VHH binders against Phosphoribosylformylglycinamidine synthase subunit PurQ (purQ). Designs and how they scored, part 22

Target 1, 271 residues: Phosphoribosylformylglycinamidine synthase subunit PurQ (purQ), of Archaeoglobus fulgidus (o29008)
Amino acid sequence: MDREEIKVAVLRMEGTNCEDETVKAFRSLGVEAEAVHIKQFYSDMIRFEEQRSVFDYQCLVFPGGFSAGDYIRAGAIFSARVKSVLRKDIEEFIKMGYPILGICNGFQVLVELGALPGFDEDKPLAEKPEMALAMNDSSRFECRPTLLKKESEKCIFVKNLKKDVVMFPVAHAEGKVVFPSGKEDEYLERLTSNDQIVFRYVDEKGDYAGYPWNPNGSFYNIAGICNATHTVFGLMPHPERAFFGYQVGRREGYGDGYCIFRSVVDYLEKL
Short names: E, the ipSAE of ESMFold2; O, the ipSAE of OpenDDE; V2, 0.75 times the mean of E and O plus 0.25 times the DockQ between their complexes.

## First folded at step 10 (VHH; framework vhh_gocatamig_d2)

Design d6 (from d1 with G105T; at its last look DockQ between E and O 0.39; V2 from the best seeds 0.00; counts 0 for: pae E 11.8 > 2)
Fold by OpenDDE, look of step 10:
Structure d6 (fold): chain B 271 residues (1-271), chain A 121 residues (1-121)
Amino acid sequence: as target 1 above (271 residues)
Amino acid sequence: EVQLVESGGGLVQPGGSLTLSCAASGFTFSRYYMAWYRQAPGKKRELVAGITSGGRTVYADSVKGRFTISRDNAKNSVYLQMNSLRAEDTAVYYCAKHTSYPSWTYSMDVWGQGTLVTVSS
C-alpha cells in the first residue's frame, strides 16, 4: 500500500481532546490521520462530509488520556458504545489484518471490547472481557517514565524496534494487568507461546522489578500485549508522548515511541 | 488532470430503472468521498447520494429505498442504481468528488459534466 493512501483514525468521544499527539505522530510519518468521534461512524444526524466508516481507514487508534481521572468508567462506556455500533466492523477490520492500537485508556477499551488478549483468531472480539486492567497496587495515579523491555518479535507494532529497552511515560490509575483468577499460568503460557507479550516493565538494569519500575503492579510486569494475530496492540505507557526527540529531552530526532508508529506505517506499506 | 465522466443517463418510464456510472481519473480515487448530485430545471442542485471511501452511504430522503450508490475503487468508478424512478427524479445528475481528506471542507471540488435523466411516460 502506498504511504499516501494510508489513513489513520484516532477515535474519541464526547469531551475528549487528547488524541492530538497521536494524530501528529502519524502525520509526521507522511500518512493521513485524524481524530474521529465515534458518532461519526454510525450517526445519521451529522453532515455527510463528517460521516465516516471504519473501512475508510487502515489503522485505528484508541488513544489515552481522554479520561485522566476515570479510566475504567470511560473505557467501559467507550467500549460499550463501540460494541453496540461497530462490533462487526471492527472484527472484520481485524480479520483484514489492519492494525489497531490502544494506548492507556485505549488499552482498557480494547480489553473491554474483548480484543485483548484476543486468543481466538476467528473471533477477534470475545463476547466478554477475558482480562482486566485493575487499579494500581499503589492505589494512586502513577505518572512517571517507565522502562519497557521488548518481548515480542511478531507484534507488528514493534517490528522496527531494534532497541531492547525503551522509555515511555505512564499516566494512569488503573493500569494493572490482571488475568482471571486461577488462570494466570494458563494465560501466561498462551501469551508466551504465541509471542503476544509485547512489553514488560524493567528497571534501569533491564531486569524485571517491582514498584516503582512496575508502576501498577501488573502481572508478570506486563506493560503491553497483542492479540493472536499480532495486529491489535494495547499498552499502558504512552508512546505518543515519546515520539519526538523534544518530548524526551533530545534536541533532534525521535524518541523511542517513534518506532511504534513507524512500524505501523511500514506494516501497512507492505500489506 | 482530475476528471469525472458520467454516463448512463437517458429516457426512462416511470417505475423504470437506470444505472449511472462515473469514471474518475487524475486522483487517488480510493481516498475520497464520492457523491451524486442532481439539478432539476428551475431547482437548486441537491445531494442525491454519497459514499465514503470505505463504503458508508448517505441518501436524500426522496430517494431512500429506491437509489443505491456504490463504488469500485479498482475501477475508479462510482455508480448510482436508480429504481422505481419517478417524474420528479428528472434532472441532470452530476458526479462529484469531495475535497481533501482528512481535512474535510463541506464541499465538492470536482464535478462531472452531468448526465440527463428524464423520467416520462
Scores: ipSAE 0.159, ipTM 0.610, lowest interface PAE 2.4, mean pLDDT 92
Fold by ESMFold2, look of step 10:
Structure d6 (fold): chain B 271 residues (1-271), chain A 121 residues (1-121)
Amino acid sequence: as target 1 above (271 residues)
Amino acid sequence: EVQLVESGGGLVQPGGSLTLSCAASGFTFSRYYMAWYRQAPGKKRELVAGITSGGRTVYADSVKGRFTISRDNAKNSVYLQMNSLRAEDTAVYYCAKHTSYPSWTYSMDVWGQGTLVTVSS
């Protein structure tokens, strides 16, 4: 499709256009992007010109950058609302091959919706969550740079990534990837066999390491995964906060997060 | 080339019914909001009914309960069923393509030629 036809919705439950680094990242690539309040998809109280459909867009983002002070409560409310009013629309959106990105709390939303780990191409939303994002092992809010090794060749969000290790910051208290007890090896085999592990936490040598390099204690150092069609991607680090060079201490240019957003645009242009 | 072609206008008696149709071509119809507007002599063009890409509808107060907007994405068409017509419904009716973003002011930039509806005995 032509780039001028691409529209991205960055979903929110609180009002302001200026809080969303994700919108800015997509707009800098020449793509139409906006923050969309979830009520705009379903509420009769929204004026006609402000009403939206999920299908107005070719990419959805569940961001993590909710209002300070309400971060955990807002995320829980967001997850419950998406399940109640958007589940069917999201299922169809995935089946149409359109990408969905969940960042930090947005990864939790995708897990709760049953979209990740997303093993079944024919049933992209599981009826019940198949994994969790638990409290960090440190019992602390972790706010730090992380180093991530790329593990997937098929995930559309990393197709343009030319580096083996990238740096994205984290800011979360509940980021520990866990699978059902006693099923960890089964889940690893399923994820690995279909190229669904996208990023794993590493140290400065590129070796898989524990705290503080794995900041939350995630199983297998998993930082991000995608679904069976490689079009739904969730991760705990924030690529939108590493998109522009100035966000990561560079005078000019881009940070490593650029590749995530560029890859989405490239994928959609090929549709 | 984006085109909207209205049909179904005409002369009708008060209390009668009429169905307007709008055939769309040249764009991916299912992705866009569509609307019917009307313009009576000496008045501004006004929204009559709108329908989102997902099928949600809105109506002007003056037509609620009497008019029904619908769309058929397979046929790239939008319809306006008008019942219980009154003299004040006399106007030229226009089909319009709309985006989901009000910030794109010219998004109502494709209009049909209009179809005249006259309600008179």
Scores: ipSAE 0.000, ipTM 0.316, lowest interface PAE 11.8, mean pLDDT 84
ESMFold2 (binder alone), look of step 10: mean pLDDT 82; pTM 0.837

## First folded at step 12 (VHH; framework vhh_gocatamig_d2)

Design e2 (from d5 with H98R; at its last look DockQ between E and O 0.61; V2 from the best seeds 0.00; counts 0 for: pae O 10.4 > 2)
Fold by OpenDDE, look of step 12:
Structure e2 (fold): chain B 271 residues (1-271), chain A 121 residues (1-121)
Amino acid sequence: as target 1 above (271 residues)
Amino acid sequence: EVQLVESGGGLVQPGGSLTLSCAASGFTFSRYYMAWYRQAPGKKRELVAGITSGGRTVYADSVKGRFTISRDNAKNSVYLQMNSLRAEDTAVYYCAKRTDYPSWGYSFDYWGQGTLVTVSS
């Protein structure tokens, strides 16, 4: 696919306010991108010119920051709405190999949708959530830079990431990755065997460490995972806030988040 | 150069059926929203039906249940199947292409020359 043919939708609902940075990131890469309200996909009250289809796009993004602190509830509401009206389309979208990115609250949405951990390639959305993003062990909102070690070689979102450790900021109260009680080892084995762990929290030495390097207390220091086809990616830290150099204290160039978005574009160009 | 060429118009009796075709060229057809508009004598041009690149459709209330818009990306064509035609469906029908980004989704920038559909007993 030619780059100029690529279109990205950053999905939003009432209360979302962090989609602009993601749109800007993609546009800066020379692809079309826009914030799209979920109602544009199903509502008959929307003007024709504003109506959209999931299949009008080659990438979907569920952004962060859509509920002023009620992240779990917001994610659940968002996911419920999406699931009710777009489930089949999203499943087909995933089966077509098109990428979906969930950032922070978007990661929560993907989890609630049953898209992650997404072990079943034939059923991209589970009937019910199979994991959770729970309250941080600190029981407070965590807002800080984090260091993430790249773990996956198959995830399409990190194909162009050459650095072993990257810096993305976190901003969340419910970012703790938890698996069903008693199934932690099983899930870990499945994720590892299929190379679905994408990022893990590390300290300044690149070692796996607890708080504050693991800001939320995630199991196995997991910061982000992808589904079995490696095309759906959920991440708690914010790569869109580390895309441009100026976002990370540089005058010029790009931050570590650049590679995430560039990887998506490169993937689509070859698709 | 972008071109839209309509065909299939003609004279039909009330209750009859007709299929319009629009052949597109000069752009990546599969990327764009396409639509059918019509203009009756003395009236403003109005939307009849639209279809997204992914195949989602929209219809004017006056044609819902009677008209069907479809597209064939392999043939760079959009179609309008019109059933149960009425006298009030008489108009020149135009094929339209949506404008490129960043104005994408708000307007149409290319129109065909139109094809006349006359419904009369």
Scores: ipSAE 0.006, ipTM 0.290, lowest interface PAE 10.4, mean pLDDT 89
Fold by ESMFold2, look of step 12:
Structure e2 (fold): chain B 271 residues (1-271), chain A 121 residues (1-121)
Amino acid sequence: as target 1 above (271 residues)
Amino acid sequence: EVQLVESGGGLVQPGGSLTLSCAASGFTFSRYYMAWYRQAPGKKRELVAGITSGGRTVYADSVKGRFTISRDNAKNSVYLQMNSLRAEDTAVYYCAKRTDYPSWGYSFDYWGQGTLVTVSS
C-alpha cells in the first residue's frame, strides 16, 4: 500500500495524555499517526468529524503511559472496555493482516483480550486469557535499560533489526511473563515452533541471565512475543523511548527502537 | 486541486428512489472522510450522511433507514442511495470532504457545486 494511505492509531483513555512518543516516532517516519480516545471508536455522542473506525487505520498501538501499578485499575478498565466494544473489530483487523503493537501496559491489554500468545490463526482472540503479566519478582518498580536478544525471524516488527541485541528501557511493576501452571513447557514448545518469541532479556555478554538482567523474572527471559501470524506483538520494554538518539544519550541519530517502527512501515508498504 | 462533482439529482415522485454520485479528484481519496449535506431553501445546510475512510457511517435521524452512504476507494467515488423519498427531502445535495487539521479541529470545508433533488408529484 502507498505510504500516503497509512494511518496509525495510538489508543487512549481517560488518565492518559495526547502527547506520545509513539505518535512522534511514526510521524517522523512520514506516516500519519494520532492518539485516538477509545470513545471515538464507538460513541455516537461525538460529532461525525471526530468519530473513528478501527478500519480507518492500518496499525493499532496499545501504548504504555499509565503509571506503573495502575494497570490493576486503569489498565483493567481499559482492557474491559476494549473487549466490550472493540473485540469483533480487532478480530477482523488481525485477520486482515494489519499489525497491532502493545507496549508495557499495552502488552497486558493484548493478553487480557486473548490476542497473545495468539496460537490460533483462525481464532486470533482466545475466549479467555492464556497468560499473564504478573508482579515483578523483586516486588519493585523496575526502571532501567534492558538488553534484548532478537529471537524471531518472522515477526514483522523486527524485520529491519540489524543487530542481534538491542537496548530498550523498562519502567514497570508488573512485567513478569507467566503461563498456566503445569503448561509452561507445552506453551514454550508451541511458541518456539511457531517463531513467536521475539525478544528475550540478556546480560552484557549476550547470555540469558536472572535478575537484574531479567528485571521481572519472566519465564524463559521472555521480554516480548507475537501471535501465530506474527503481526500482533507485545513487549514490556519501551522501543518508543529508544527511537531517537537523544532519548538514549546520543547527540543525534537513532536508538535501537527505530527499527521496530521502521519495520511496521516497511511491512505496510509491501502489504 | 480538490474537486468534487455531484451527479444523479433530478425530479422524482414521493416514495421513489434516486442514487447520487460524487466523483472526487485532487487528493488521496482513501484517506479522507466524506459526507453528503443538503440545503433546502431558507434552511441551514445539514448533514445527511457521512462515511469515514474505513467505512463507519452516520446518518441524520430524518433519513435513517431510507438512505445509504457508500464509497468506492478504487473509483474515488461516494454514493448516496436515497429510497422512500419524501417531499421534505427536496434540497440541493452537496458532497463534502473533511479537512485534516487536527490542531484546530476537523470540519468539512471543501464542497461540490451541488445537485438538485426535487420530490414532487
Scores: ipSAE 0.252, ipTM 0.679, lowest interface PAE 4.5, mean pLDDT 87
ESMFold2 (binder alone), look of step 12: mean pLDDT 81; pTM 0.825

Design e3 (from d5 with V58I A60M; at its last look DockQ between E and O 0.01; V2 from the best seeds 0.00; counts 0 for: pae E 22.6 > 2, placed apart)
Fold by OpenDDE, look of step 12:
Structure e3 (fold): chain B 271 residues (1-271), chain A 121 residues (1-121)
Amino acid sequence: as target 1 above (271 residues)
Amino acid sequence: EVQLVESGGGLVQPGGSLTLSCAASGFTFSRYYMAWYRQAPGKKRELVAGITSGGRTIYMDSVKGRFTISRDNAKNSVYLQMNSLRAEDTAVYYCAKHTDYPSWGYSFDYWGQGTLVTVSS
């Protein structure tokens, strides 16, 4: 499809206001993007001009900046009904081949919704979460630049990423990738065999290292993974905060995050 | 050229049912919000029901539970199933196309010639 026809929804909840950077990133690429409150999809109290459908868009983004995992679990923000409908819509959205991005808390949301690690292509959302993003081993809020090594060649979000190691900042307290106890090796094998590991934390030499290079203590230094169809991507670091050059101390050009968003647009143009 | 052609109107008794159809051409139908409007004699044209490209629907309060808007993108058509019709539903019904693509917000600018629905005993 034509670039100007592409429409991206950056999902927001009450009390969140950090989606602007993601919207700006997409708009800068010449696609239409807007922040959309979840109520605009599922509330009956929304005026027609404010109503939206998940299927009005070709890309969904769950942004960071809110404790998304907690509200999904507790149902404080999502009622059971809304969650159920959202799951159904997301499942169909994935089956259509449209990309979904989860950043930081958005990664947590995707995990809680069962979309990641998403091993089953025929059932994009598991009935129950199959992994977790746990408290950092440091028990601290980690806010720092991180170096990530590109691992996947199939994930559509990194198709245009030519650089082997990229810099994205982290800002989170619960970013530790954890797999079910006793199934770590199994999960690793499945992820690896299907090229679902997208980014791993590395040090300045590009080597896999522990804290502080792995800021949260993630299993196998995993910073981001995608589902089996490689169209759903969860990432703890923030590519939207490394999109423009000025965000990363450059006078001109783009940061490493540019390639993530450009890859999505390129994918959709060819879809 | 954008064309919208309504059909299915007619005379029905109160409590009756009608299905209106709108055949669209001249644009990529699946990309646009569609709507049904109606205009009764001496009244302003009003939105009856709307449907987004993805199938999100809205209804005016007076028709909720009685009318159903749907679309078939393969047939470039939008429909309005009207059940439990009332005398106050009497109007010319118009199919409408959203102005913008990508469609968001509220703006309809293309209408067909309309189809008359008369509900009378």
Scores: ipSAE 0.020, ipTM 0.399, lowest interface PAE 5.8, mean pLDDT 90
Fold by ESMFold2, look of step 12:
Structure e3 (fold): chain B 271 residues (1-271), chain A 121 residues (1-121)
Amino acid sequence: as target 1 above (271 residues)
Amino acid sequence: EVQLVESGGGLVQPGGSLTLSCAASGFTFSRYYMAWYRQAPGKKRELVAGITSGGRTIYMDSVKGRFTISRDNAKNSVYLQMNSLRAEDTAVYYCAKHTDYPSWGYSFDYWGQGTLVTVSS
């Protein structure tokens, strides 16, 4: 499709605060993007001209960055609302091949919705969550740059990524990827066999390492995964905070996060 | 303290078979992932096959269907059954202990001295 036809919805609820960075990132790439309050999709109390359909958009973003980072209550409330009022629409949206991005809290939303790890192309939303994002091993809020190695060739969000290792910041207290007890190896093999592991935490040499390089203790150093169709992507680091050069200490240009957003636009232009 | 001792290497004709063994000591074997790596002359060391503590396996593409990794936790041993051997399989084969799940070329804790496999007429 033409770039002028592409519209991105960045979902908002009380307590979210990273939607502006995400909207700015997409707009700088020449696509229409807006922050859409979740009520605009379902509430009768919203004026007709402000009402929206999920299907008005070709990409949905679940942003992160609640005021205190990954505050459990706020993230759980957001996830429950999305599940209760948007589940059917999101299922159809995924089946149409449109991309969905979940950043930090947004990754948690996708997990709670059953969209990730998302093993089944025909049933893209599992009835119950198949993974969790648990408390960091350090028991601390981790706010730091992280180095991420690209692991997927099929994920549409990294198709244009030219670097093997990128740097995005994290800011969370609960970012530890865990799978059901006793099934960790099975799930890892399923994810690996279908190219669903997108980013893994690495050290400065590009080697997989523990704390502090893996800041939360995530299984297999997983920082981000995608679903079976490679179009639904969740990650704990914040690419929207590394999009513009000024966010990463440069006067001009872009940071490593640019390619994530660029890849979405490129995918949609070919769709 | 960790010791990994490979054995079973040797000279074999193309199309032949060979079984490699690795005896492990100095750690709680059943808790760790194990792997076989190989290094041909002039090449980088590469992952051949891996096996988790629970017995799940992975293989590089070129050996799938020809090689089988297995483990015996009671004997602290890991094995590589190699069938339909080709000249390109000629390498020193290393047994490796992993704390993390084995991945292509990136992680291992310890490995042994290796056992040479030569596939030649």
Scores: ipSAE 0.000, ipTM 0.100, lowest interface PAE 22.6, mean pLDDT 84
ESMFold2 (binder alone), look of step 12: mean pLDDT 81; pTM 0.824

Design e4 (at its last look DockQ between E and O 0.31; V2 from the best seeds 0.00; counts 0 for: pae E 15.4 > 2, grease 26.2 > 24.2)
Fold by ESMFold2, look of step 12:
Structure e4 (fold): chain B 271 residues (1-271), chain A 119 residues (1-119)
Amino acid sequence: as target 1 above (271 residues)
Amino acid sequence: EVQLVESGGGLVQPGGSLTLSCAASGFTFSRYYMAWYRQAPGKKRELVAGITSGGRTVYADSVKGRFTISRDNAKNSVYLQMNSLRAEDTAVYYCAKHPDYWGYSFDYWGQGTLVTVSS
């Protein structure tokens, strides 16, 4: 499809049309993007002309940072509303092959919906969550740069990423990836066999290391995962905060996060 | 090309009923919001009823409880069941499609079908 025809919704509960980093990132790539309050998808208290369909868009983003910091309470409220009113629409959206991105709290939303790890292509939303984002091992809010090794070749969000290791910042208190107790090896094998682990935390030498390089204690150093069709992607680090060079220091052009958003646009242009 | 063809209008007595139909083609119907608007002589077009792709409905206060909007995605059609009609319902009724882009108004309209409620 032509780039000018691509529309991206960045979902929120707090505002209607406030600009944010994700909206600006997509707009700078020549696509239409807007912040959409979830009420616009379901509420009859919104004027009909301002109501929206999930299917008006070719990409959905569940952003992080709903309040000061990465507060689970805000994410849990958001997840409950999305699950209550958008579940069927999101299921069909995934089946149509359209991408969904969950950043930080947005990753939690995708987990709560059953969209991640998302093992079944024919039933893309599990009946109950199959993983969780738990309290950081440090019991601290972690706000720092992280180094991430690209682990997936099939995930559409990293298809055009040329670097082996990228830097995205984190800002969260609950970012620890965990799987059901006693099933960790089984889930790891399923994820690795279908190329669903997208990013893992590493140190400066590219080695998988513990704290502080793995800032939350995530199982297997997992920082981001995609679903079985490689089109639904959730991660704890913030690529939208590493999109423009000025966000990551004084560099002309772009930061490492650029390729995440560019990969979405490239994928949609082929669709 | 997008086409919206309204039918079912006519002359009806107060208290009577009519069903309006709108046949749509030229776009993926199930993906879009649809609406019925009406325009009485000398007045601006006004929303009568709307229906989202997921089936949620809205109604103007003046028609709540009397009119029902529905859609059949298999037939690419939207309907307006109009009951307990009143003289003030006399108008040309238009079917409308939600735009493909971030416009806030509907971008395609049918030719309209006249409903006359004589009293």
Scores: ipSAE 0.000, ipTM 0.208, lowest interface PAE 15.4, mean pLDDT 83
Fold by OpenDDE, look of step 12:
Structure e4 (fold): chain B 271 residues (1-271), chain A 119 residues (1-119)
Amino acid sequence: as target 1 above (271 residues)
Amino acid sequence: EVQLVESGGGLVQPGGSLTLSCAASGFTFSRYYMAWYRQAPGKKRELVAGITSGGRTVYADSVKGRFTISRDNAKNSVYLQMNSLRAEDTAVYYCAKHPDYWGYSFDYWGQGTLVTVSS
């Protein structure tokens, strides 16, 4: 499709505005993007002009800056009905081949929805979560630049990323990738065999290392993974905060995050 | 130039059916919300039905279950299927377009097509 036809929704909750960087990133690439509150999709009390459909868009982003539990676990915010409809819509969205990005808390949301690790191509959303993002081993909020090594050649979000190691900042307390106890090797094998590991934490030499290079203590230094169709991508570091050059101490140009967003746009243009 | 041209209006008996069409031009149709409004004599213009670019629909309470809005992006057209028509459905029906991709109002209107429901 033409770039001008591409529309991106960055999902938000009431009182949040952390979506601005992501919206700005996409808009800078010449596609339409907006922050969309969940209620705009599923509330009956929204004015027509404010109503949205998941299928009005060709890309969904679950951004950082909110509590993952608010979307998925907090019954006070989302009714069972809303959650159910959201899951159905997302499943269909994925089956259509449209990309979904989860950043930080958004990665947590995708995990809770059962979209990641998403081993089953025919059932994009598992009935229950199959992995977790747990409290950092440091038991602290980690806020720092991280170095990530590109691992996947199939993930659509990194198709235009030629650089082997990129720098994205982290900002989270619960970013530790954990798999079910006793199934770590199985999951690793599945992820690896299907090229679903997208980024791993590395040190300044590009080597896999522990804390602080692995800021959260993630299994196998995993920073981001995609589903089996490679169209759903969860990432704990924030590429949207490394999109513009000025965000990463450059006078002009773009940061390493640019390639993530550009890859999405390029994918959609060819879709 | 944006153009919206309504058609399909006419005289029908109560309980009858009618399909309105709106042909759009001058913009990328598939990107915009479309809607049908109506204005009866002495009354304000009111929303009848709306449809997002992705096909989500909304209806006025008075027409729910009777009217169906749809769109054909390939034909740059939006439709309003009206069933079980009532006398109170008598009005000039207008096709409307959002001014932009994410606007909160409609500012482009057709000339309208008259629907008269009478025995």
Scores: ipSAE 0.019, ipTM 0.409, lowest interface PAE 4.9, mean pLDDT 90
ESMFold2 (binder alone), look of step 12: mean pLDDT 83; pTM 0.842

